# VHH binders against Homocysteine S-methyltransferase 2 (SAM4), part 18

Target 1, 325 residues: Homocysteine S-methyltransferase 2 (SAM4), of Saccharomyces cerevisiae (q08985)
Amino acid sequence: MARLPLKQFLADNPKKVLVLDGGQGTELENRGIKVANPVWSTIPFISESFWSDESSANRKIVKEMFNDFLNAGAEILMTTTYQTSYKSVSENTPIRTLSEYNNLLNRIVDFSRNCIGEDKYLIGCIGPWGAHICREFTGDYGAEPENIDFYQYFKPQLENFNKNDKLDLIGFETIPNIHELKAILSWDESILSRPFYIGLSVHEHGVLRDGTTMEEIAQVIKDLGDKINPNFSFLGINCVSFNQSPDILESLHQALPNMALLAYPNSGEVYDTEKKIWLPNSDKLNSWDTVVKQYISSGARIIGGCCRTSPKDIQEISAAVKKYT
Below, E stands for the ipSAE of ESMFold2; O stands for the ipSAE of OpenDDE; V2 stands for 0.75 times the mean of E and O plus 0.25 times the DockQ between their complexes.

## First folded at step 6 (VHH)

Design t6 (from b1, 20 letters changed; framework vhh_lunsekimig_d3; at its last look DockQ between E and O 0.02; V2 from the best seeds 0.00; counts 0 for: pae E 11.3 > 2, grease 24.204 > 24.2, placed apart)
Fold by ESMFold2, look of step 7:
Structure t6 (fold): chain B 325 residues (1-325), chain A 121 residues (1-121)
Amino acid sequence: as target 1 above (325 residues)
Amino acid sequence: EVQLVESGGGVVQPGGSLRLSCAASGRTFSSYALYWYRQAAGIERELIASITSGGSTYYVDSVKGRFTISRDNSENTMYLQMNSLRAEDTGLYYCAAVEYYGSWEYTYDYWGQGTLVTVSS
């Protein structure tokens, strides 16, 4: 059976919360694909052998990752396109022309759809402009961020995703800067003709990475009112502190109580700079059960994991969603 | 590799003022988000103020209007001006800096040793 359009499905099922997949980039690295490069987790798709050789090891790894998230309970999943902007790809890979780029995106979306089947939802994932310059966690876009042509940066990927009916939602992930946020919010239906969400990159103390408060963000949205693109479907947080994420999401809920929300935080581990390893956070242990319960009470409709979250984490999220919905 | 050194703590009467400084050594921290935390006896550190690399500021409600965070990237120094001090402001004040990487998420937290602020009559 064909899936309902996402907006209709959620309207028909007002208590439903969709379980999203986890940290694809870190999961691929854990499985042997070296993602430390300018296109991040997109790297396996760049090689033609991925597509032409049925026995490609990388192809098997990526397919197994999607299957593992599905088996863990994911109901909406992402294309592996966080750092797949035309600028990032054309500057750092042999894929140079717009025609080659569109073929790459089409193949990635087709591959993802084939892995997850027709009854699951698929997000076309788009990372921020900040990811291209390695500033997505500071939000520091320099002295004149208002002069950055965000539309031209996103345009080739957006035009491709707008046309692709295998996608159900476009996701602008990890937005760390108010000027980039304002740019995305300013785009009308001619630029963004498909349902989309905006995921904010937020410091653990509750502000956007560039220091903008949740109250200021909410005011920007309120001031736009009916001028906001009607395809803007969700606001949320991703790539954020596990322990602080419930309070951050609640602050958005209080400021924008009618906004459908989403959340997919990083894992709760801490990085030991001397040992260069990730350790459990034993100081104030939160569980996915606790965190998911709080997200649901804050009005989240999509819940998953970001960096370092595994299929095991998604299984815990899925169990908690079933428990509290 | 990076060391943060707080200064400016001391004993002050209610209603008084103090100015805290946090100086970084070893590296320029102009790309870092910077934070002031305080820790009262027997409780966890709590964030009280932060400032982005671009100069945008945040304050918790209990200090809004009384405390002002600022930074001087050229001097590798962050400041906290504390006015109208209250007994509940007593504690160890820590500065922290966080460095992020965009293509692979590694975050490093750097902490000072703390400077004691005591507000008592």
Scores: ipSAE 0.000, ipTM 0.174, lowest interface PAE 11.3, mean pLDDT 84
Fold by ESMFold2-Fast, scan of step 6:
Structure t6 (fold): chain B 325 residues (1-325), chain A 121 residues (1-121)
Amino acid sequence: as target 1 above (325 residues)
Amino acid sequence: EVQLVESGGGVVQPGGSLRLSCAASGRTFSSYALYWYRQAAGIERELIASITSGGSTYYVDSVKGRFTISRDNSENTMYLQMNSLRAEDTGLYYCAAVEYYGSWEYTYDYWGQGTLVTVSS
């Protein structure tokens, strides 16, 4: 392995900010892959022709996406596994057994590593339980969120990623509910044996989607103290409003000043549900240059993009990171 | 634009059954995640059950095993079969639909007007 362990690399280089890739699901959709499916961006990997046919159109599209993000300046990239829980895969694809599921995840990780090479970092991407029911942007898990068995939902994907040495980091994305956050933070090193981060799904005014404040989240972390898994490496925000995200990250920084942070917001485009089109960002005072500068000032160590972010967006993020670090 | 209309509510005795329907006009259900919400007097509207575009279902524990959510995309209709009804199941039942085209910052819910279910002896 040519790369240093991620935590050591960042400790040795305290001013370094890693550039993360863009929104894989929306980028694949933009390239013609139909991702409107319970397994989302994982859909091209479900077809056996992806694996058996070197001339597969979907295989070429996914490889080109990774290559375009690398060429844009990405230094840390994700596996295409946001909605790839065992439950989602086994209920919505031909895959029915844990063995078949583990084979799928291993193949996706191998493919991602082969695309990015040995010098780049690789994140095993895990979406929230809320993504399974399309509630990751509301945080509405019903009246009994404390009764949801988050561990059993995450367990098959988590056990697979824990064993895979090609992964540098596990990323829990778009976590919108405090009980899910508490569940993840409660898992010890035997359950989460690799460095990991938690990306929060936050709405207007900088609260978690379920209404939990950044101060309440900080208090949960402080209350756990030294009981927290030592592999908990970053906390941040993802798939969040482009325009609101710098203030939200700063709120998190003020609540947890010693926590390493990350941020990867949406492109700033707004979806018009009636016309079924994306509208351009109307806030002309916010650019990637401005947003990235503010993220770095708030202690961000990994910066990238989420929904609707393209290689062009990553190129602008990369340029801003170089300018301000 | 999707317009949702609920039906099938009414008064039923404890232990009884009701089937709620949610009919959509405008766009088809096939790409939508669908939900049943319940609002009882004095409490916030609560998610009770969901069904994804791929058919995966979720239920809160209080209704699990008693309620069954289903969808018929050819009829553009979603159902909630409610069995072994209890007094605490009383409330306004709303259907909701979310276009399932992927993860994004703004999730827009289409809502019905609600149908009243009263469980009383």
Scores: ipSAE 0.576, ipTM 0.800, lowest interface PAE 2.0, mean pLDDT 88
Fold by OpenDDE, look of step 7:
Structure t6 (fold): chain B 325 residues (1-325), chain A 121 residues (1-121)
Amino acid sequence: as target 1 above (325 residues)
Amino acid sequence: EVQLVESGGGVVQPGGSLRLSCAASGRTFSSYALYWYRQAAGIERELIASITSGGSTYYVDSVKGRFTISRDNSENTMYLQMNSLRAEDTGLYYCAAVEYYGSWEYTYDYWGQGTLVTVSS
């Protein structure tokens, strides 16, 4: 039988916590795929050989990545489309037309679905506007963030994903700026017609990267009231500090106690935005067991890993989820 | 640009150990993911191990439990400790470097010249 719609599944199973996959980019990097490019983990899919040659090394690697996360216990997985905006793709790859772009996205989603099977849930991954300028960790969108046309940026990818029934959820990941958040939340069902979530890019200090507090974010949502898109399904945090993530999530839970949350933090490594490198963090104080327990207590319904997490991390997450649900 | 130079190769008996080094020069390699490849005679070059800029490691199944990849950023050197060597481990071993994706620029791969490892009785 085909999987239940995600919303129905979670409603029917109020204690269920879904295990999300981990750092796809990290795994691809480990396995020899050059992700150091403007379209990040989308890069394997840009090559025609990926599609035309079943024996393609990159094809095998991507497939194996999905398999490893599945074997680790992932129940919901993402497309590798974090940096696959039309803008980013058209500016940095040979794909220059909307038609070609749509074909790319369709192929990626199809491939992903095929890799994970019909029983697993699939997220259409969308990175933030700031990702194309490497500001998802600063939240600095310039002097006039309110004038940014976020919709135009997201429109091509969003329209594609809205039409794709192989996707169960659209994920706006790593949103670092309140203006972007407001923009996304302002879109009605005509614009955003599929269930979606928003992952916040939150600083170690517990504020959005642009300095916005969780309380302020909560107020934005509260102010929308009945005008909020009914497809808005989850709010949470991703690509955040492992150590601070429990407290951050709890702060959201306190502010929005009825909101289903999600969390997929980094492994504990710290990204240096100046050096553009991940650094080992010797101060990882907690285990996944402890952190997952806290997430669950804070209303998380989806838990996974983000940057630098591996299938091993997902195994630990999965074990913890099973233990506490 | 990063220049890579492998060393430590040689002849060893089955069950023996070797430690390979990959020294980087020209630029600090701290921002780079580093890789060990090997190429046996008549066989395509294959990835055997990797270590990211953050220290995450990957191993192919054939070397798991026997090989250990590590890096010392202070010395700009990557290592491959190879234990329990087998005849099938014979080949030319290459190190490679790719800059971390956080640069948001396409970075070309850098390769060393290779060091020969021969496992024979």
Scores: ipSAE 0.010, ipTM 0.302, lowest interface PAE 7.8, mean pLDDT 90
ESMFold2 (binder alone), look of step 7: mean pLDDT 78; pTM 0.766

Design t7 (framework vhh_3k1k_2)
Fold by ESMFold2-Fast, scan of step 6:
Structure t7 (fold): chain B 325 residues (1-325), chain A 122 residues (1-122)
Amino acid sequence: as target 1 above (325 residues)
Amino acid sequence: QVQLVESGGALVQPGGSLRLSCAASGRTFSSYAMRWYRQAPGKEREWVAGISSSGGSTYYEDSVKGRFTISRDDARNTVYLQMNSLKPEDTAVYYCAAVEYYGSWEYTYDYWGQGTQVTVSS
C-alpha cells in the first residue's frame, strides 16, 4: 500500500488534520534509555548491537515506542534524529566519516519507516544549531549570529534527507533565533528539494526565544514573497507551553492567513533549574481538548506533542482532532 | 554565553563573616539559575547553595543552612553568598556557576568561574 504525496493528500482533504507523534526523547528516557547525551534520542542507534541483534533491548524499546504512538492515533511520525547533525555525531560517537554518517541516517530512516509502515507519513527531524550549543530555549547565538554558517552545519544531514524517498517531510524544530530562520528561508529548491516545515521555539509571552516578535517573523516571510522555496509547507510552534500556545498560533494565523500551520507543545510542565525536576504548570488549560480545538480554529493542519508528551497525550490529541474535524 | 568572576575570599577567624560576589557578563544573565560550589583540598567539589532565575527560590546544603544566604542583583549582573558563623570546615575554594536548562534532553549545562579562596583559621 502506498500513501499519496503529503501536499496532494492535504489539498484533496482540506478539513484533514494529521496527528503527529509525541516527545520521543522523553518517552525513550521513561522506557529506560539514557538520552542525556549530545546526540539525545539517537543514542540507542549508535550501538552496533541495535542493528545486528534482533533481541537488542534498545531495539525493542524504540519499536514499542513507535507502535504505542501508532496505537494512540499518530498518522505522521518523526525519525529519531533531533540531535543528529554531522558535527554532534562525529564529536560524540565513534562515527568519523561522512560515509559512516550517511549509513547511520539511512539505517535510522529505514528503521522508522519499517516501524510505521507505508501508509503513515514520516518526518526527517532536524534540530536547530541552538540545540547543539545548548541555546534552543534562550535563542542566544552570541554577539554576531548573522555570521554563523548555518548551511554548513545543516548540510550533511540535509543532503542525506533530500535524497531519501522514504521521508515525506523535513522538519526543522525549535528554531529560537531569527538569523537561523532567515538562513533556512533563504535556501532554494537545490538545497531544500523536499517539502519542509519550520517549528519555532517561543516564550510563553509570544515571542521567539531571542526576542523577535511573531509580527517581525511574518514580515520577513512577506518580504521574501514568491522568492521563498515553494517546498516551505508549514510554519508552526513546538516545545512551547500549553497556556500561551493557542494565542501564539492564532497570532501567526492573523499575520499569515494563507500559511498552513502546525503545533506540538510541551505537556505544560515547567522545569525547576535548581532541583532539576519537572513541576506542574498552574497556567495550564483544562486539557488537550481545549488546546486542540483552538489550534484547529487557527488553521493547524498537523497537531502533536513535544517534550514530556506520551502515547496517552497523543490519544487525547487524536480524540480531540476527531471531535473537532 | 556567560563569563563569571568571583571575589571576596579572605582569611577569617572562626565565627567570622564574609560576603562573596560573582560578577557575570553576557546577554542572558537574568535567565540563569545561579549556584555556589566549594572544593576543599583532597575533596570533590560540592554544591553549597542555589538561587532560581527569578530569585523566588533558594536552596542550601544541610551543613550551611541558617548560616549562608544566597541572593542576586540582576541590575548589577551579580550573585552573592553571605557567609555567617564561619567554621574551619568551611575552608575551601568557592566557585560560582550559572546553570542553563537545555529542555529537550532534560540536561543542564554549568558555566564556571575561576574560584575565590576562603580560609577559616583553626
Scores: ipSAE 0.000, ipTM 0.202, lowest interface PAE 11.2, mean pLDDT 84

Design t8 (from b1 with R27F S31E S53W V98T E99R E105D; framework vhh_nb_b201)
Fold by ESMFold2-Fast, scan of step 6:
Structure t8 (fold): chain B 325 residues (1-325), chain A 121 residues (1-121)
Amino acid sequence: as target 1 above (325 residues)
Amino acid sequence: QVQLQESGGGLVQAGGSLRLSCAASGFTFSEYAMGWYRQAPGKEREFVATITWGGSTYYADSVKGRFTISRDNAKNTVYLQMNSLKPEDTAVYYCAATRYYGSWDYTYDYWGQGTQVTVSS
């Protein structure tokens, strides 16, 4: 194996910070792929021509996206599987069986690994229940969120990723609700047998989208103690406000000082709801250099970008990481 | 020009029914998830129901079993059938359309002007 197991590599290199890729869905949209679909950025992989035709335009676009993030300095990258639950895929594509679904996920992982090579780390990306119902940024799972069967929802994707040795890490992204977080933290090694992280979806003032505080989240983790799956490797924040993200990560560090952290915020661009376009943020107070320095000071071991972050953003993150490590 | 036009609101007695319609124009309707939201005076806007382009439906717990969302792609229309209405359902109901990206600070691409639903005791 050309790369060491992720946890061993980071333990052997205590000052190392891995650079994560940028926002794949928004990057593919910028490159002309129509991602307006419940399976979102997974849509190009649904077409058989992606797999059978080496001259496929979509295949070339996805490969070039990975290559551009690698050239920018990315060292750990995600599979394009944020909205790729069995429920989403089987309800919104021609795929109807678990066998077909497993074949799709295996092919996507193989393609991602082939794009990045054996020296880079690969994350199996999993979006929350909230992404399936379009509520990952509100955290509103209804009046009885404790009654949602999160395990059954995640099970097909988890069982597939657990068996895939080409993955180094499973990433649960944009978790916006305490009951979903508790469910994931309750799963033992038989359910979640690969190292994993949880990325939280948080408001600008550093509470989870459903209103749960970082101190309350830390208390849940402390209360579980030795019952927590030993594969739980990182906690962090993703798809959060660029300007507020350093303070939010620091609040997690203060609440859980021994927890390895990660952060990958949005680009800081502001969506103009009248013009239906993304605009540069005139109120962007900080540079990537400043934000990355603060993330490293708070104990971040993986830093990257989320929505609207491009290879140029990753290049700036990579430069800052190199400067401060 | 993009338009979402709601209709079917009105006054109804508790236990009654209403059917809301939202006619969409100016975008490729079949590529968008369609949703219903509501806002009562002095309250924040809350989610009611959504339907994906493939027809999968999701509901707020407060309306499960009482409300049904559906769509007609040939007519570029989304519907909300509201049964067993309660005074607590009184609100302005908004139709919304979104490119389902799931990764942004959540803003629907298009919103209707709203239709008033008033449920008397």
Scores: ipSAE 0.000, ipTM 0.311, lowest interface PAE 11.7, mean pLDDT 86

Design u1 (framework vhh_nb_b201)
Fold by ESMFold2-Fast, scan of step 6:
Structure u1 (fold): chain B 325 residues (1-325), chain A 124 residues (1-124)
Amino acid sequence: as target 1 above (325 residues)
Amino acid sequence: QVQLQESGGGLVQAGGSLRLSCAASGFTFSDYAMGWYRQAPGKEREFVATITSGGSTYYADSVKGRFTISRDNAKNTVYLQMNSLKPEDTAVYYCAAERGYGSYWESPSEYDYWGQGTQVTVSS
């Protein structure tokens, strides 16, 4: 059935916290799909057999992943498009034209919507420039990050998602560098015509991966004021330390008390960028119950999981959300 | 299309120096980590050095302190300055470009694009 526009729904239900899905890339990897590829979790959609053969093993795996997150309590879910920029797709897959690229994105969005139904919200997921260069966890954009043309990089994916009415929200994930954040915040309604959020990639000590403080980020937003695109709907943190994330979200809340927030941390595991593996984190000190309670107290309106979070994690998040709302 | 073209190889006496260059075209050079690998006769390709898109450098223990990797993004070129050359440094040197996920620089399979190589011969 038809769902209310996301901002209206949350305004009408001020105590409502939406449960977001878990880490799709890592969950597909756990289910046997090789995602160590420049297009990451989008890799199963590149094969024409995914689309032409209803009995495709990969198609079944992706459908089961969405279904398992829905059964766990997810209410808002992402398209499988984190590393799906035109640059990434055209350089690393057989897809070489803008027309083929647009067809791929349209088919992925259609597939995601069909999996989740009409009553759930759908996020068009966009990874940062940093993900393309494998720097989303370092924020190291080189000596002259202010000279990177972020708009040209994002443009093909943005133009596609802007016109797709099956999407409720555009999500910029794991933004690790202040110049990229400033670029996104500078884009007006003609460039970003749908509600969107920005998820920040932050160190355990609560600074952006490039060293920018939460206070500096808040000041950039305050300085822009009414010049900011009115479609900017949420600010948050994702793919962040499980243990430290509640304090980091609280620091954003204190700096920006009128901003709707979101949070979806990693499972507590740490990604080794040199070895391409997830390492166990033995200092996971908090439960989802504790973390979710703190997120809600800091004004979080969307809560989920990032890397290495499974349907079991989402079930625990959903239970905590129900308990504290 | 994508092309990596090495130059600067040649014959040099032990203790000498050479500077290798690799000119890149057909992709956005600044987005890629750039590496140097070498292959001696009868051996597997081995890692020499890498420089990330952000400028961080990594070296094989056998060349650390003698070789320096650098890049010039305005010229789409990566360099390998080789000092205090030894006969054991004799090999074909390959330029490589990589956007791999999790930057595992000690494996040749992590590199997306390869040059055709340049011969370095160090006489005793």
Scores: ipSAE 0.000, ipTM 0.162, lowest interface PAE 11.0, mean pLDDT 84

Design u10 (framework vhh_7mjh_2)
Fold by ESMFold2-Fast, scan of step 6:
Structure u10 (fold): chain B 325 residues (1-325), chain A 121 residues (1-121)
Amino acid sequence: as target 1 above (325 residues)
Amino acid sequence: EVQLVESGGGLVQPGGSLRLSCAASGFTFSDYWMSWVRQAPGKGLEWIGRIYYSGSTSYNPSLKSLVTISRDNSKNTLYLQMNSLRAEDTATYYCAKHLGDYEYRSPFDYWGQGTTVTVSS
């Protein structure tokens, strides 16, 4: 293997900050792929032509997206599997069996690895149960969230990713509810056998979407202590407000000073409903240079972008990381 | 001028079925995701499900077995089929147009005025 195991590499290089890729779903949308589907950015992989035809337009677009993020400076990249639970795939695509589902995930991972090469790290991306019900930005899991069987929902994707040696890390993204966070943290090494991280979905005022504070999250982690799966490697924030994200990450650092952190916020662009275009955010107060400097000061080890972040954004993040590390 | 007009609400007995319609005008209906949302008396808004411009759907898992969302782009009309109705399904039902094809905290830019469904014997 050309690359060292991720945890060993970061332990051997305590000042190293890895640059993560940008927002794949929004980038594919910008490149003409119609991602308006319950499986989101996974939609191009559902078509037979993607796999059978090397000249497939969608295949070329996805490969060019990965190449552009690599050229921008990305060192760790995600599989295109945010809304790719078995439930989402089996209900919204022609795929109906676990065998077909496992073949899809294996092919997506293989494709991602082939695009980025052996020197780069690869994250198996998993969206929250909340993304399936379109509540990843509200955290509203109903009246009895403790009764949700999160394990059964995640199980097919988890079992697949656990077995895939091409993955370096499993990333649970945009987790918006404390009961889902507790469920993931309760899973032992037999369920989560690879290094993993949890990215939190947080309000611009700095609490989890369901209203749980950073101090309450830290207390859950402290209370679990040695009972937490030792593969839990990073905690962070993703798809959060650009302007507020440095203060939010700092609050997490203050609550959990020994926890390795990560951050990848939205670009801050706003959608013009009349013109059907994304416009620059004139309320964007900081540059990537300033934000990245603050993230590094708060202990971030992986920094990237989420929604509407392009290769240009990743290039600016990469430049700032090089400047401050 | 964007307009969304719901119809088909009314009184239904428990165990019955009902189909709601939403007539859309003032925008290119086929270009947008559409949702159904409901509000029971004295309760908050509950999202029912979404239909993408392609016809693919995503549902609230607690309601998936009870509802089907469909659209007819040639008629600029959104539909909600409800089966096995319970007293708890008594609510005002709204159709809503999505801002764009990325969901974030405030996904709707236009709502209908709502149609009331009452489930009682």
Scores: ipSAE 0.000, ipTM 0.230, lowest interface PAE 12.5, mean pLDDT 85

Design u2 (framework vhh_3k1k_2)
Fold by ESMFold2-Fast, scan of step 6:
Structure u2 (fold): chain B 325 residues (1-325), chain A 125 residues (1-125)
Amino acid sequence: as target 1 above (325 residues)
Amino acid sequence: QVQLVESGGALVQPGGSLRLSCAASGFTFSDYYMRWYRQAPGKEREWVAGISWSGGSTSYEDSVKGRFTISRDDARNTVYLQMNSLKPEDTAVYYCAAGRSYTYDLWESTEYDYWGQGTQVTVSS
C-alpha cells in the first residue's frame, strides 16, 4: 500500500492537516447530473450504462469531478454514498436484494479508489437516518427518538464498509440528533471495526439541529469515556454556516481539548429563488484563509468543504493549510 | 408558466375526511420532492407531509401521523393528501410546494422552487 494507516500517519505527523474534497452532490449537479432524488449523488451509479459503457457521459463527469478535487489539493476523499442506505436504495431504485446492494457499494468504492489512486485516503460516506426522511437539517426525529432502531438502518451499509479494505475511514455525516449520536457512540468494535468520525449538523447559532448544545455533546462523550469504541477518531461539524463554523469548532475544542476535530462547512452562497441560481453572500465576513487558520488553531486535522464548495474552494483551503502548517 | 394548483378544500364535520389534490405544470414533475404545508389564522406556515421524487419515501408532522397520507401520480403530474379523522385544529389554508434536496434547509420557504396559492380546509360542527 502506498499510504500508511491513517491513525499511524497522523500520530507520526502531529502537525499534519489533511485536505478533504468538496461538495460532491452540488458539484455533480453543477456538471449537469440531476441529483434531486432520494439517493441524491449516488444516482449516476444506479444506471447500468455507467458500468457497461466506458463512453458514458455520467461516468466521465464523476471521474472529472474526482480529478478536479485531486488537482485542487485534496488528500482524503469521500465515496459518493451520502444517501445510499439499503432502505433508500431498495425503496427508490431497481435494487431489491442485499446481494445486489453489496455489489453496488463494492463497485462504487472500487470506482472511487481507482479515480484517486493508492496514495490518497478514502472515506466511506454514510448519511444520517434523518437524511432518509428529509430531517437532517431540522433534527426532528419525532416524539420518541430514543426508540428508533438506528443500528438496523445503518447495518447493511456499515457491514459492507467494515469488510472493504479500500476504505481508510468511515464518515457519519450531518448527524442532527443526540439519540443518533449516542447510538453510534454505543457501537463496539464488533459492529464498527474501522476508524470513524462523526460530523454534526449544527444551526448557525451553534447548537445541534435538535437543540442539544456542544457542551452537552462533550459531556456525553466525557461520561462514556473508555466505553466508547476506540476506533472513534474525529468529531466535527459539516454542512454548517461558513461564518459561524469557526466559533462552533472552538467551542468543541474548549470542551474536548484532546479530541481530534474536523470541519467542512458550506460555501456561504445564497439561493436566489427568482433567478433560480446561487449567488455570493454579501454578509460573508470570512475568507477561507481566515477560517482555515482558525480551524487549525482549534485542533482540526481534516478540513474540506460541503454544499456548494467547488475545486476552486478546495484549492484555497489547500493553500491556507500549507500556509499555516 | 410554472403552476401548482391546489383543490379539494371544503367545510367538513369533525371526524370527516377530505382529499386534497395539487396539479403541477410547466416543469419536470418526476424530478421534484413534493410537500404539503398549512397555515392557520394568526400562525406561522407549518410543514405537514412530504413525498420523494420516486414515491418510495414519505414523511409526516407528528400531529397528522396515522390520519393523513401523501401520495403522487407522476402520469397525471399530481400530488395528493388524504386527510382522515379531521379535527378542528386541522383548520387551515393548505399549500403545495415543489423543491429539491440539494438546498440547505429542506423545510424553509427558500428551499422550494415553486408554491401553490392554497386551498382552504375548515373543520367545524
Scores: ipSAE 0.000, ipTM 0.160, lowest interface PAE 16.2, mean pLDDT 84

